# VHH binders against Probable cyclic pyranopterin monophosphate synthase (moaC), part 4

Target 1, 244 residues: Probable cyclic pyranopterin monophosphate synthase (moaC), of Pyrobaculum aerophilum (q8zyf8)
Amino acid sequence: MIVDISKKPDVFRYARASANADVKKCNTAVAAKAATVASRYLPFLHPLPLSATAWCKDGKFYVEGIAHWQTGVEMDVLFGVLVGLLGSGAVKIENLRVEIKQKQTTPPIIENVNTSEAPITREGDLVASAYGRMKVVNLDIVKNPVEKGHPIYAAQTAAALNAKRLCELLGGPCPSVQHFKIEIITSDSVEVRTFIKARDITPAPEALFSAGVALLTIWDMIKKYEKDENGQYPYTYISELHLD

## First folded at step 3 (VHH)

Design k09 (from g03 with R99E; framework vhh_gocatamig_d2)
Fold by ESMFold2-Fast, scan of step 3:
Structure k09 (fold): chain B 244 residues (1-244), chain A 118 residues (1-118)
Amino acid sequence: as target 1 above (244 residues)
Amino acid sequence: EVQLVESGGGLVQPGGSLTLSCAASGFTFSDNALAWYRQAPGKKRELVAGIYSGGSTVYMDSVKGRFTISRDNAKNSVYLQMNSLRAEDTAVYYCATGEYYDESFDYWGQGTLVTVSS
């Protein structure tokens, strides 16, 4: 379900997410845009008026967001980092995490600005597989239904629905997808593998995107139980996401 | 405004049983999820059991079959029935809730110590 937030206060909601990735050029405009429309892709997110900015520094990709609204923006900025890195040509993403989230009555200061970047050209094999791993505190919760539903089943559905949609965010041609499958395993962490076959252009970004969407959907569904007493995520992050 | 008060902790021998209670005030109890967390010295705090407003429950694997969480909306209370206690269950147990549905558990009781030892 979409959780009822109608009784939550309208305050300034801030979050910053980051990940490590080796990219030649940072597509910050795509990252900022993706953050503002994350609720169209992650099934249990609330639509909200988000202002987002993105930047790269010292091998890390950052997205920060702010909204005066009744819900947090951490999932939106995480989605922004994921899409921004994919739009920057990343094939390996490490340590996708929420660095900080805050709520306050006064507006926070935002100094970073996004820049326009040209879309990248796709090149590669017509089949791709991706692997992702997410560390969580409450692994037992992932294996059973929570208030929003069953995390694994929701993640599988979200990934399948979104396997064809990354080009809506990146621009450029969409792969003609012929086959998609996903497997989610709980070990000492949440592990996801995706496989995708396309007819005409490489679906490698889509393999990574669908794996990331699956992991972010699980994170969103269990996030209540992952936050510490300060509402932060000290132990929850996507440790790796890469092509096989 | 939101207040949680735990009770029922104490010393118990391995194999014994103990019931923890948490009395809640300052919010609409029937609308909220409540949870029991525990923290042993030098370890991170971990979720033991949770109960949703509708009565469905979640448990940590190591306590499934031994612990039972329940709620009494008329008494604004949540309970943790702990059976077949083990030395590794020794911890401070905390009752927790969020003011709003699906927010973090941002309201915590003071904790009650459970010691499983001979």
Scores: ipSAE 0.012, ipTM 0.454, lowest interface PAE 9.0, mean pLDDT 85

Design k11 (from z08 with T102D; framework vhh_7zox_3)
Fold by ESMFold2-Fast, scan of step 3:
Structure k11 (fold): chain B 244 residues (1-244), chain A 117 residues (1-117)
Amino acid sequence: as target 1 above (244 residues)
Amino acid sequence: DVQLVESGGGLVQPGGSLRLSCVASGFTFSSYEMGWVRQAPGKGLEWVSDITWGGSTGYADSVKGRFAISRDNAKNTLYLQMNRLKPEDTAVYYCAAGDFYDEYDYAGQGTQVTVSS
């Protein structure tokens, strides 16, 4: 279910997300674009008018976003970081997290940070697998249905759907997907593994993307149980996401 | 049953003061973010102030320096002290509980505040 926000007031919603980036080029345009259309990819997000900016600094990739709307934008900027890193050729992402989220009545001031763009290149095998891990406060919430549905089942479906759609965001050719599978395990954290086979170009970015989409879908579905007393996420983050 | 019952509204002259109260029941009050939202005649909902369960407060720019939000967890009661009231503060004031950033909000029935000379 997409939750009813009709009774929430319109206020300025701000968030900034980041992850550790080991990339030679920083594709900020792809990141900002992805943040604005995140609701087309994450099944329970609300569509909203988002202004987003991305930048790289000191080994980290950042996306911030602002909307005057009835819901927060933290999932939108997290999605922007994920896609921006994939569009920058990342094969390993660490500590994808929300740094801060805020609500205010006056428009927040954001700086336009200029940085280099680079077209993505695809080199590699026609088979790829990825692993991701997400730290959460309460694993029991992940294992059972919540208001939006069952987190694990929703994540599996969202990942499978989106395994074919990363090329819409990166602007390059789409791999002809022949096989996709995903496994989600709850241990001391939420773990995901994806496997994907394509006919024509490497699906390595899609393996990472589908794993990230699965974890972000779970995060979005359980996020009200993960916030601290100030509405922040001190303990919830995607600690690792990498190709096997 | 979650209930939020507002009180303390009324008619006051510009420059005056009012204290709104909201009595909560049906949930663990001390574990919830609480806030005030208002609606002036013919206008949409406007966020006024909130307080986290940890005590951190936020205020709309229109009321900053004039209003003070507080909570009494022993009495399951939220307060809004309104000072130096202006005609533009005229609105129905609603108590709200939950997470204003996400999908978890409860609201009361409202209390009318009218500021006029």
Scores: ipSAE 0.000, ipTM 0.368, lowest interface PAE 11.1, mean pLDDT 85

